# Ledger of designs, part 6: VHH binders against Spectrin beta chain, non-erythrocytic 5 (SPTBN5)

Target 1, 109 residues: Spectrin beta chain, non-erythrocytic 5 (SPTBN5), of Homo sapiens (Human) (q9nrc6r3533to3641)
Amino acid sequence: TPTMEGSLEFKQHLLPGGRQPSSSSWDSCRGNLQGSSLSLFLDERMAAEKVASIALLDLTGARCERLRGRHGRKHTFSLRLTSGAEILFAAPSEEQAESWWRALGSTAA
Below, E stands for the ipSAE of ESMFold2; O stands for the ipSAE of OpenDDE; V2 stands for 0.75 times the mean of E and O plus 0.25 times the DockQ between their complexes.

## First folded at step 1 (VHH)

Design s15 (framework vhh_sonelokimab_d1)
Fold by ESMFold2-Fast, scan of step 1:
Structure s15 (fold): chain B 109 residues (1-109), chain A 125 residues (1-125)
Amino acid sequence: as target 1 above (109 residues)
Amino acid sequence: DVQLVESGGGLVQPGGSLRLSCAASGFTFDDYAVGWFRQAPGKEREFIGAISYSGDSTYYAVSEKGRFTISRDNSKNTLYLQMNSLRPEDTAVYYCAAGPEFYVGSLESSDYDYWGQGTLVTVSS
């Protein structure tokens, strides 16, 4: 079971059912992948204490796709949940984006 | 006409327990992460806990972990907060909130789309 943690930017692209959100912007977060869950925290302190800050995403059946610098950010990838929700992520480097993509794809199955 | 209606508040003695309910209507409740916040007189609104749309994941403010339990029943469109070992400093208006954007509670009240009117909990002898 993969475990991964790091700084990311994220943006809500689609809401459950594939609906457009009323507002959407890029924000910074700390991502923590453990088991089949991806947790997004406001900062490193919140991640260390495991307090909900932004989101907890159930990755069961999710699809992760590399976007390679689309949507106004470099080193991007997307997560599409079974609900139809989609979140975009940007990693600090191409290597980190690939690591996230591999880990999330492995977990989602 | 979106509505969140809290109930179950009241006067309780220190060491007592209380269960709050939040009845949701006018939106697809089971698509939303929902949570509880509280606000004591003259203080900032404080995050208590949140539960994912499915009910499978919960998160709590560190100070409340172990005393409070959040749960939901999607068949009844209802959110719950079980509060145990209540202390005078738990006296506050308790609010339920719903926000779809990121599927679990945020500590930021501004991330929530819908809010209830609040229910008063007073912990006093």
Scores: ipSAE 0.014, ipTM 0.290, lowest interface PAE 7.2, mean pLDDT 78

Design s16 (from s13 with G99T S100K D101Y E102S I103L R104Y Y105S T106R; framework vhh_sonelokimab_d1)
Fold by ESMFold2-Fast, scan of step 1:
Structure s16 (fold): chain B 109 residues (1-109), chain A 123 residues (1-123)
Amino acid sequence: as target 1 above (109 residues)
Amino acid sequence: DVQLVESGGGLVQPGGSLRLSCAASGFTFDDYAVGWFRQAPGKEREFIGAISYSGDSTYYAVSEKGRFTISRDNSKNTLYLQMNSLRPEDTAVYYCAATKYSLYSRPSEYDYWGQGTLVTVSS
């Protein structure tokens, strides 16, 4: 099963149901992928019992794509959930962005 | 005081295998992600792979996935690198490193470093 952990920036592009958020900005997080679940943590602390969670994303039926165009960040990819939510991510490097894309599942476009 | 000590390096023939160990002391090992890097003469320090604080998640450099396996034993405060199908171009000083946040590929993101252990792959 896919596993991966790393520092990311994220931006809510579409809310559940496919609607546009009224405001959106890039925020820092730590991503942790375990099988079909992606956890986003606000807290940079490694101690699991005190880690503040931003989101727990169910990846069943999710789609991950390398981003086309500009969104104010380099090394970007998108994650679209079956709910219609879409989150943009920026990795610290092109290598890490490709690793996330492979681990989350990919589609050639 | 923080210390990371690599061991297990040495001379090995092409196609051989080697297991490196990294013993940690002076910090709470199971709160840190830890990784392996290598540096060949005249080259920059290259990322090999990293493992999360729990051992549940790993991140590998694309070129090293499949030949190298990273693991940890938190009960022994030890990180391991299993290296298979070694080639002359794998000759380098191998370093272990620790970071308190996440699985990073950049050396600048790591807080603590070992002194390195030399691996020479030669006939």
Scores: ipSAE 0.000, ipTM 0.125, lowest interface PAE 13.6, mean pLDDT 76

Design s17 (framework vhh_sonelokimab_d1)
Fold by ESMFold2-Fast, scan of step 1:
Structure s17 (fold): chain B 109 residues (1-109), chain A 124 residues (1-124)
Amino acid sequence: as target 1 above (109 residues)
Amino acid sequence: DVQLVESGGGLVQPGGSLRLSCAASGFTFDDYAVGWFRQAPGKEREFIGAISYSGDSTYYAVSEKGRFTISRDNSKNTLYLQMNSLRPEDTAVYYCAARPYGSIWKSENDYDYWGQGTLVTVSS
C-alpha cells in the first residue's frame, strides 16, 4: 500500500551474500516506491513513463535504518535486503529521509 | 569457479542477424542482474543493456534500442542477446557480465563477473 517518489542519491554498500563491491560510488536517481517494490530510475522522465529502471528492489523482509550523515552524505538511510545486499541512500532533506525511512519500514513483511 | 562463457559470434553481412548466448556457472545466476557490453578495436568498452535477476526489467543504451533484445533463461543459467539489422559499426568483441542486484546497471565497475568475449564482425 505505501507509495512514495522522489530524488535520491544511492550507493551499493554490500553485495548479495554480504560481500564488499569492488567499486562503489554515489549516483543520482529517481526513486519510486509502490507497495513492497522500490524502483530506481535514471531521471524523473523515466520514472514518470515507467521505462526500464536502474534497479527493481524487492522490499519483502527488508530492513531500513536511518543514518547520521555517515558515508560522505547527509540525510542518509540504509536499505538491507534479505539477500544480504545493502544500499545506502541520501535524500535532499532530513524530512524526506525520515519519510522514506517510515515508508520503507512499513513495507517489510 | 565462476564462469561466464559467450558463444554465437561470427561473420555476418550488413542487415543480418545474430543471437549471442552467455552460459553462467559457479554462482547463483538467479540472484544476479546480467548484461552485455562491447568493445570495438581502439575504442572504450560500451554498455549495450542489462536485464534484472527475474527477467522482468530491462535497460538499454539509447543507441541499441529497437535492434537488440536481451533475454535470460534462469532454468538454463543463460543470458541472450538477439541482434537484428546489424551494421558495420556493430563490429566488436561482445562481453557478458553479471552484477549484484541493486547496483548501477551501466557502470562496468559494478559488474563482478565477466566473460572472455565473443567476436562479431559485420562486413560485406
Scores: ipSAE 0.006, ipTM 0.191, lowest interface PAE 10.8, mean pLDDT 78

Design s18 (from s13 with G99E S100K D101W E102G I103Y R104T Y105L S108E E109D; framework vhh_sonelokimab_d1)
Fold by ESMFold2-Fast, scan of step 1:
Structure s18 (fold): chain B 109 residues (1-109), chain A 123 residues (1-123)
Amino acid sequence: as target 1 above (109 residues)
Amino acid sequence: DVQLVESGGGLVQPGGSLRLSCAASGFTFDDYAVGWFRQAPGKEREFIGAISYSGDSTYYAVSEKGRFTISRDNSKNTLYLQMNSLRPEDTAVYYCAAEKWGYTLTPEDYDYWGQGTLVTVSS
């Protein structure tokens, strides 16, 4: 059962159906991976207290890949959901980005 | 010297098929997301499809979904667009483009561009 938690930045790159959002910016969050669900919280306090998440992502059939590029952040990876939505993430380090990629890849089918 | 060179364009009958190729040189092809755009006379350049640097993810414009397939061969530094069931409204100059920042739908974000290849669909 995969589990992982940590500080991330995220940016919604594509909306469901592959639509491009009219505007998108990088925001800080706390990611919490439990089984096939990734929850994003505003900050560490909300994640620790398990209060309502700002997003709950279903990872069934999702794709995760490490990004080569500058998207305004370092140590980036993408998560594409079966809906066609795509979220870009930035981890605090390359090692953490790799850890997220492995954990998310093992969760997706 | 960075180059992207499109080929495979030409005149085709409605309902026909074409395979476009884009040969890349002068940069590390498998570090770049690459995509296809087209521009019809009097229109803005529009996104057709893109493929991630690894080839694991593909993105298509909704209007072209099912008729067009994007693929890449990193061993040959080549990007492809398979176009099926072509219609007169597919007539345009087709461009390949490469983007270090990942795969995007915005032409202005792409680092490198080919010179284009003309596809004419007409009886």
Scores: ipSAE 0.006, ipTM 0.176, lowest interface PAE 13.4, mean pLDDT 77

## First folded at step 2 (VHH; framework vhh_sonelokimab_d1)

Design s20 (from s03 with Y102W; at its last look DockQ between E and O 0.85; V2 from the best seeds 0.00; counts 0 for: pae E 8.1 > 2)
Fold by OpenDDE, look of step 2:
Structure s20 (fold): chain B 109 residues (1-109), chain A 123 residues (1-123)
Amino acid sequence: as target 1 above (109 residues)
Amino acid sequence: DVQLVESGGGLVQPGGSLRLSCAASGRTFSSYAVGWFRQAPGKEREFIGAISWSGGSTYYAVSEKGRFTISRDNSKNTLYLQMNSLRPEDTAVYYCAAKSGWTFELPTEYDYWGQGTLVTVSS
């Protein structure tokens, strides 16, 4: 069971059902991957306390793809959920992006 | 735990505009996505739109795009709904709601609700 935690930026690309949001921008969060669940928190403290998560993402059946040179951020990857929602993520480094992509990919498989 | 209180409702003529506010308690407002719903008498509660925790993303029901605008001010713990070109069929009790997660259109997905504010559109 993969686990990973770290700082990320995220951007809503598609809403459930595959619709585009009216507006969307990059926001910062703390990601915490536990098994098939990715929790996003406002900051590291809230993540550590596991309180007031921004989002709880079920990765069951999800698809994760690396993105390169797209969407105005480096070191990006996308997460497409079975709901049709798609979330873009940006890691602080290429190494971290690769780690997240591998971790999320193994979980979603 | 978050308490939500709507305000700004009232009587308005067709074609008029109205701005609703939703005041949230506590210091965790910015941790929640928040949205607006409305419910007319005898009808189900329907989604109007929502805004992400930071305000970076907005989501609207297809039927409401263009006339309604949702915004938030986290420094004031307040959510807003700007309604323009109001119609009699917009008459309803308007509710603000707060949630975590990435699904926004179903009432059952929201954890906290206000008591609602009545908007009446009539000549």
Scores: ipSAE 0.259, ipTM 0.651, lowest interface PAE 1.6, mean pLDDT 89
Fold by ESMFold2, look of step 2:
Structure s20 (fold): chain B 109 residues (1-109), chain A 123 residues (1-123)
Amino acid sequence: as target 1 above (109 residues)
Amino acid sequence: DVQLVESGGGLVQPGGSLRLSCAASGRTFSSYAVGWFRQAPGKEREFIGAISWSGGSTYYAVSEKGRFTISRDNSKNTLYLQMNSLRPEDTAVYYCAAKSGWTFELPTEYDYWGQGTLVTVSS
């Protein structure tokens, strides 16, 4: 029923307003994309139960870009939100990274 | 729900150091980003900094850059604020707070708050 879901790692590259965090590293999550909303959960169990989401992102106007594994991970892509926040994601495989990239698309086109 | 209790406040001399703790119960810290705020008498709550739910990412208010360090120990459900080079203007009630989103500076964005611990910096 969701447009896309799966395990991801993520890293906050830019905060809202385009500010750089004082320090940042990769964390794990389970992503669930429905329509223009991306929900991040701690793991698969919490995603299935829809409990204690780490974040709910409105992707209207967001940009998604494939990366070549910069920032210390392979199979990466980024999301730039209209708030100025930018989140990097890493998928378990190149195929999954491409699938996420295609599913997220460009809403600014 | 998450319940937060700060501790470690007290009287400290200018130039001294103090480590505050925030004990959490009810849920794991791994589900929330957590932050520190302070409030001096007659002032609004002031953002100090925040740390991601895993403890791998931090963000500090520009004014507190370099003197304060935020850390967390998820195995003990505890958040820490290490304060160095304390000044009399650091006198305030210090609060920890938790949230699930990424907007860190505004108190209205935080869902859970501790009761506060008083820090007094005075000779």
Scores: ipSAE 0.012, ipTM 0.326, lowest interface PAE 8.1, mean pLDDT 77
ESMFold2 (binder alone), look of step 2: mean pLDDT 76; pTM 0.783

Design s21 (from s03 with G101T F104V L106Y; at its last look DockQ between E and O 0.09; V2 from the best seeds 0.00; counts 0 for: pae E 8.5 > 2, unsure alone 64.9 < 65, placed apart)
Fold by ESMFold2, look of step 2:
Structure s21 (fold): chain B 109 residues (1-109), chain A 123 residues (1-123)
Amino acid sequence: as target 1 above (109 residues)
Amino acid sequence: DVQLVESGGGLVQPGGSLRLSCAASGRTFSSYAVGWFRQAPGKEREFIGAISWSGGSTYYAVSEKGRFTISRDNSKNTLYLQMNSLRPEDTAVYYCAAKSTYTVEYPTEYDYWGQGTLVTVSS
């Protein structure tokens, strides 16, 4: 069973190597945290069927930080991967952002 | 599965511009990350850049230095590569590719590939 699952918005802030993307905007997804991996899917059906994903992120050595509403959303946190990539997330509520932050912090090393 | 067909290649003069197209068929185009690669004669295939399924996030290889733009038109299931200020060193076969996930950590791990379109830059 997943450690945490729910609706998120995400935005790629930095690419691997810490480089800036040429453009970036928020996209919707369904997040599924299991083990040391965070999977992002288009919607609940795709997540349940595990048919296709938008991204699969290895959280080993990752750093998670609460952002408290910057980058154009209010309930935000960031995830910095060892590759240098940085993904921003927004949850539907502050409670859910805190839950994600706690779950990701327990997984990251 | 997804099938990909590149078009728009041809002969262009140095300094010119060219827009390549990649038509996708099969599964919903919006369900995949898509990217562009090229391969010059005698060289390994080189990653150019990629775009997310929504078109909201793009990534370009450092060597490109801002001359190329990737875009999508989901209503036509088509990916574009706009190439400006072309130089003879841009001569290559250009490929589009798609993958089941969007990340840039593994840019060479694409699941579906087109047949390629030749771009020749010479005068």
Scores: ipSAE 0.012, ipTM 0.298, lowest interface PAE 8.5, mean pLDDT 76
Fold by OpenDDE, look of step 2:
Structure s21 (fold): chain B 109 residues (1-109), chain A 123 residues (1-123)
Amino acid sequence: as target 1 above (109 residues)
Amino acid sequence: DVQLVESGGGLVQPGGSLRLSCAASGRTFSSYAVGWFRQAPGKEREFIGAISWSGGSTYYAVSEKGRFTISRDNSKNTLYLQMNSLRPEDTAVYYCAAKSTYTVEYPTEYDYWGQGTLVTVSS
């Protein structure tokens, strides 16, 4: 079971059903990948306590793609859920982005 | 699109309890995080709490934690707000909202809103 944790920025790209969001901006979060679930938290403390997650993403059937130099961030990847929702993520470094992409890719099936 | 309809509001005495429901239309209720807000007369709409799509995670405003409980039943497309130990200052129109983004605290982050249900706490 893949695990990954780290700071990320995230941006809503598509809503469930593939709709365009009314607003889209990059927000900071702490991502915590456990198995087929990606939890987003406001900070490291909340992530550590596993409380008050701002999002819980079911990665079952999801697709993760690396994005290079798109959407105003350097180290980005996208996560498209079976719901049609697509969330963009930005990592602090290329290495971390690659790690997330691989971790999420191994989970998304 | 998601349509939301709140119910369960009414008059209750201080110290009383009330359970609000929010019925969602459509087949995609489980794809959305949902939350509760309230707006008292002359005040801004304020966040109460939210629950993740699966129901596995909840987040509450600090002021409401411990007294209000949010839950959902995706099989019924319903969101609940259990309010205990109600106070006069809890008097407000209570709204449920479906969330399309992943920040929970701000009304602008929610795309779908109910019409609200009035809760009046008075002796």
Scores: ipSAE 0.015, ipTM 0.276, lowest interface PAE 8.1, mean pLDDT 85
ESMFold2 (binder alone), look of step 2: mean pLDDT 76; pTM 0.791

## First folded at step 4 (VHH)

Design c00 (framework vhh_brivekimig_d4)
Fold by ESMFold2-Fast, scan of step 4:
Structure c00 (fold): chain B 109 residues (1-109), chain A 120 residues (1-120)
Amino acid sequence: as target 1 above (109 residues)
Amino acid sequence: EVQLVESGGGVVQPGGSLRLSCAASGFTFSSYAMSWVRQAPGKGPEWVSSISWSGGSTLYADSVKGRFTISRDNSKNTLYLQMNSLRPEDTALYYCAKDSGYTFEYFDYSSQGTLVTVSS
């Protein structure tokens, strides 16, 4: 049962169905991985019990890949969902990016 | 089947106000957080606001804080967005979404949305 929590930046790269957004920005969030679900909350407003999530992502069949720090951020990785949606993430350090990649990769199937 | 029907959009001058509604059916509305998402012409979708299942907690994008108010009426299965002090940059199609505007698995791309135009 993988679990992981931490501060991340995220950027919506592809919409469900593989649609290209015309523009998207990097936003801060708190990631919370529990089992096969990844929840994203706003860092400044996180209250895990009562606050609505920014996103709840089903990781079944998802693909997580380490990136070279492209896309204007360091320590990046990508998450592609079976819906065709793709989200880019930036972690505060290389070690944290690797930890996220391992945890997310182990839950995807 | 999940159905979301947005309404209340229109043409308004800068500084004006509009109230959007979203009628929900096909799921237990009171059990889910709800969000408003907008898409400006030629732009990708932008999350606007979210409200918890009970209405006890709300979140807003920095661009709309202090101007917009999200609310819900669980007895009517209806989500609302009160928009005050509207700006030209608020011009967009507005969609309601089950859970969160960033929740990629729940975003209903078949919904027509409601058009808000803010112009002089």
Scores: ipSAE 0.013, ipTM 0.194, lowest interface PAE 7.6, mean pLDDT 77

Design c02 (framework vhh_brivekimig_d4)
Fold by ESMFold2-Fast, scan of step 4:
Structure c02 (fold): chain B 109 residues (1-109), chain A 121 residues (1-121)
Amino acid sequence: as target 1 above (109 residues)
Amino acid sequence: EVQLVESGGGVVQPGGSLRLSCAASGFTFSSYAMSWVRQAPGKGPEWVSSISWSGGSTYYADSVKGRFTISRDNSKNTLYLQMNSLRPEDTALYYCARKSGYTFEGYFDYSSQGTLVTVSS
């Protein structure tokens, strides 16, 4: 049962149904993986205000792919959900990006 | 207590423009993605637009792309919807909503009283 937590940047590349957002930029978050669910939280503001997650992603049937020198960030990977939504992530290091890719890939059966 | 107070609705002719505002209080506005949702007479609620907590990412329903612009001012705890090239089918009660699931359309924590927009000739 995979678990993983850490700081990430994320950018929504495709909306559910495979449509492109009208504009999109990188935002900071804290990722929390529990089994087949990935929760995204705002960093320090979430902790201070006990805010709900900004996203709860169902990873059933999802695909995770490492990205190479694309999308304006280092240490990146993409997560494509069965809904057609695609989120790009940037990890603080190459090792962390590989760890996320491995953990997310193993839960997306 | 979470409060969202909409304003700026009114009657406008087709092709006209309106700007809606939503004043938020009772929570850390800058920590939440915000959305506009509308409900036309006799129809279910329709998601219109969303904006990320920072204002850096925006999302629009296909029916409003290129005509509506969502924006926010975190220093004033205010959300805006600039509506241009209005059509009769845009006639609806417009709600400001705090979005629980930032990446999912149509999912909302809170909605408020709404502001009425009527587009008629």
Scores: ipSAE 0.013, ipTM 0.258, lowest interface PAE 8.3, mean pLDDT 78

Design c03 (framework vhh_brivekimig_d4)
Fold by ESMFold2-Fast, scan of step 4:
Structure c03 (fold): chain B 109 residues (1-109), chain A 121 residues (1-121)
Amino acid sequence: as target 1 above (109 residues)
Amino acid sequence: EVQLVESGGGVVQPGGSLRLSCAASGFTFSSYAMSWVRQAPGKGPEWVSSISWSGGSTYYADSVKGRFTISRDNSKNTLYLQMNSLRPEDTALYYCAKDPYLGYEGAFDYSSQGTLVTVSS
């Protein structure tokens, strides 16, 4: 069962239905992957206790792609949900971004 | 218990402005994205606007872009909606809700009775 945890930055790129947001910026979070669920928390303590998540994402049918390009951040990857929502993530390092991509790919297959 | 108390509704003429407030309690407000949802007479709920937990990202329905501004004050656990250039079709009960797009719950979590906005001469 895929598991992964770490500090991330995230940005909502598309809303459900593929809609464009009117404005968006990068926010910091703690990501916690358990199987097919990705929870984003305000900080390490909230992530450890699994309370007060700022997002709970169902990864069933989701697609994860390494971006390796622009978007105002290094070490980025995208997560597209079956709802049409798309979230961009930035990891602290290339190795961590690759780890996230592999772990998220395992749940979305 | 999640408690959301809306205020600021009223009767205004077309072209007028109103500012809605939502006082939140019973959860860690600063950790959740928040939304405004409205329900016009005889119609289903329509999502209006959302704001991220930090206030750094905002989102609007096409029908309100350029006219409405969503904001929040995490120190006061309060969500706001500034409504300008109001139109008769904006007449509805307005509800604040925990955002299902960035929030913990999959469905909107609104427990109050909303605040009524009527735009008519």
Scores: ipSAE 0.012, ipTM 0.350, lowest interface PAE 8.0, mean pLDDT 79

Design c04 (framework vhh_brivekimig_d4)
Fold by ESMFold2-Fast, scan of step 4:
Structure c04 (fold): chain B 109 residues (1-109), chain A 122 residues (1-122)
Amino acid sequence: as target 1 above (109 residues)
Amino acid sequence: EVQLVESGGGVVQPGGSLRLSCAASGFTFSSYAMSWVRQAPGKGPEWVSSISWSGGSTYYADSVKGRFTISRDNSKNTLYLQMNSLRPEDTALYYCAKGYDFWSGDYEMDVSSQGTLVTVSS
């Protein structure tokens, strides 16, 4: 089963049902992938001690696409859930973005 | 103990404005997204708006987009909702809620909260 962990930036692009946020900016998080579940934690030390996760994402039927520097960040990829929600992620490097894309894509096969 | 205290409601004419406040205590306010939820007489709860923990991202229901502005002051543990161009259909009890799950749209209400009443009279 895929596992992966690392620092990411994320931006909520679409809400469930395909609704658009009125405004959105990039926030820091720590991603933790375990099988078909992706947990997002706040990347700040204080926040991590207080919050178990920002979100727990069910990846069943999810689609991951490499964006390669779109949306004002380098090394980006998107994750679209069956709910219609879409999150944009930026990894610290091209290799890490590719690793995330590969690991996340395996849950949608 | 998580406490959320709403204020700022009142009676206003259509086209008027109100600013709601929510004073939060009992948790690290700056670490959580926050939401506004309303309940009109005889109806179920309707999500209105959410703001990320940093204040950098905001989200609105289609019914209020362009009229309402959500904001926060993490130094004061306070959440705000600026309501402009108010309509009779905005009449409701307004509640603040802890959190906003970005993929499910879920939030956590303080069940002991009384909310703040907004009445828009034609």
Scores: ipSAE 0.017, ipTM 0.381, lowest interface PAE 6.7, mean pLDDT 81

Design c05 (framework vhh_brivekimig_d4)
Fold by ESMFold2-Fast, scan of step 4:
Structure c05 (fold): chain B 109 residues (1-109), chain A 121 residues (1-121)
Amino acid sequence: as target 1 above (109 residues)
Amino acid sequence: EVQLVESGGGVVQPGGSLRLSCAASGFTFSSYAMSWVRQAPGKGPEWVSSISWSGGSTYYADSVKGRFTISRDNSKNTLYLQMNSLRPEDTALYYCAKESGLYFEDYFDYSSQGTLVTVSS
C-alpha cells in the first residue's frame, strides 16, 4: 500500500553516474511512495491503474533535501539516488513539500 | 516480445517538417505511456516528449515545446511525433520508448534502431 501520494512536478537534474542531461523540463506527475520505492506516473488515472510509471525509484541509500525556490519553482526538494541520478520535485505547497521530505527521509534512511 | 519500429526520419532543411511514427507490438499499447527520446551526435540521450496511455496528457522538453506535437492512435498501436520548424540542433537518432522507468531508460533497448533526422543547410 502507498504510504504517501500526491501531485508533484518533477525535473530530471542528473542522470545515473552524475551526468547532466542536455535538456530537461518541469512536468506534472503523480507520486506514490510505498516502502522504499517511489513511483511517478504521468497522471492520476495511470497512478490508480499502476500502469507504465514514468519512473520506479529505489530509495535505499537515497538523500532528500529541501531546496529554496530555484529552477523556476517554489516548494522544491531534491532526491539523489545511489546511482548518482538526481530528480527535482516541486510540491503544491510548503506543507506538502515538508511532508514529502519527511516521508522520503524516513524511507531512504 | 516487445517490439518498437521507428520510421519517418530523413534529411530536411532548417524550418522544414517531418512526422515520425513508431509501430508497437507485443504488449497492450493502450495501457502504457509512450515517449520519444533522441540522441544527437556526440551527446547523451535527451528526453523529447511523452504522452499518457489515453492521449489525455502530453509533455515536452523546453527545447521542442511549441514546435513538436506528440500523438497516438491506440486503434493502430502507433505513436507519432510531428516535428515543425526544425533546427540544426534537432539532428539526432530518434527512439520511441514504452514507459517502464525514467523516460530515457527504455531508449537503451538496443534492439530498436531508431530513425535518423538530419537538419542541414
Scores: ipSAE 0.014, ipTM 0.207, lowest interface PAE 7.3, mean pLDDT 77

Design c06 (framework vhh_brivekimig_d4)
Fold by ESMFold2-Fast, scan of step 4:
Parts: sequence; structure tokens; C-alpha cells
Structure c06 (fold): chain B 109 residues (1-109), chain A 121 residues (1-121)
Amino acid sequence: as target 1 above (109 residues)
Amino acid sequence: EVQLVESGGGVVQPGGSLRLSCAASGFTFSSYAMSWVRQAPGKGPEWVSSISWSGGSTYYADSVKGRFTISRDNSKNTLYLQMNSLRPEDTALYYCAKDSGFTYDYGMDVSSQGTLVTVSS
């Protein structure tokens, strides 16, 4: 059962159902992976205290792909949910991006 | 726990404007994406617009793009929807919803009353 936590940038690429967002920008967050759930928090304090998240993502059936620095950020990966939503992430380093990819890959069905 | 109170609806002529407000309490407003959802008489709920926790990303249904603007004031725990160039088909009860941002559900708890927007001549 994977666990992982770290600073990330994220950007909504597709909304549920594969809908296109009308505008989207990179936002900073802290990701917290617990088994098959990925929580995104505003900052490190919120993540440490397990307070309100800005998103709670169900990873059942999700796919994670490494993007190798595309989409205007380095060390990027994508997460596609069964809802059709797709979120782009940027990690602080290539090693951290690979760690996220491995951890998220093991939680996807 | 979560409380959302919508206001600002009313009766307007086609081409008119309204600004809706949603006062939020019972949760850390600045930590959640928020959405506007509407339900026209005899229809199911329709998603209208969403805004990220920071306000940096906004999203709109095709039917309202270019006419509606979503915004938020995290210091006041308030969500807004500026509605311009209103059409009769915009007539609906409008609800705000706490949103996970990426996997929001149209199945809203009707504990909030919503705010009624009627566009008629």
C-alpha cells in the first residue's frame, strides 16, 4: 500500500467526462498519497495536520504517465482518472517525479 | 457542518445582468474549489462554472462562456457569479457547491435553498 508526500505543482488538463477547462493555470500544492487516495493540500502545514484538502482523488483505475518536462514545467507526469479527468503534475526533481509515478502506478487498479 | 447560503437572484429582462453570491461557513473555504450548479424547472442539474481554491483557474459550461464570470474572495469566504447578457434559458435555481476540483458531483444536498433567477420579458 503506497504512501508518499511532497510538494507539487498541478494543472487541470481535462475535467470529468473529458471536458476542456475554459482556463487553467499551474497552482502549488502538497500531495499526500494514502493507498488509493491522493489528497492535494494548500501547503505543508495543512498536509501535516490532515486538514481540508483542495482535492481528494480516487485512484482506482487511474493511469499515471511520465511527461518528461512537457507542458511548460520540468519533471512532469500526468494522472488520468476513470472519470476522464486528467491532472498534470510537476515535481521538484526528476527523481521525485519518478517516485510519484511508481507510487501512483502501484495504486492504480 | 458545511453551510452555503446563496443570494442575488431575482427577475430580470433578457439582456440584463445579476451578480450571485454564496456565503460559505463550516469549512476552510480557501482550501476548496467551488462550483455553481443550476437546475431549470423540470430539468436535472447542470454544472455552470468552477473556480480553483486560489482563484487561478476558472472553468465554464459552453452555454455560459463569454457571458458569466466566476470569482471568489477568500478573505470573505464568498463565491460570486457575475451573469451578463441573460437569456430566458438561464432561468433556474442556482446553487453553489463545495467541489474537490477535479471529480465534482452534480448530486447536491438540497440543504441550501439556492437563489432563483428568472429571465422573462
Scores: ipSAE 0.014, ipTM 0.314, lowest interface PAE 7.5, mean pLDDT 78

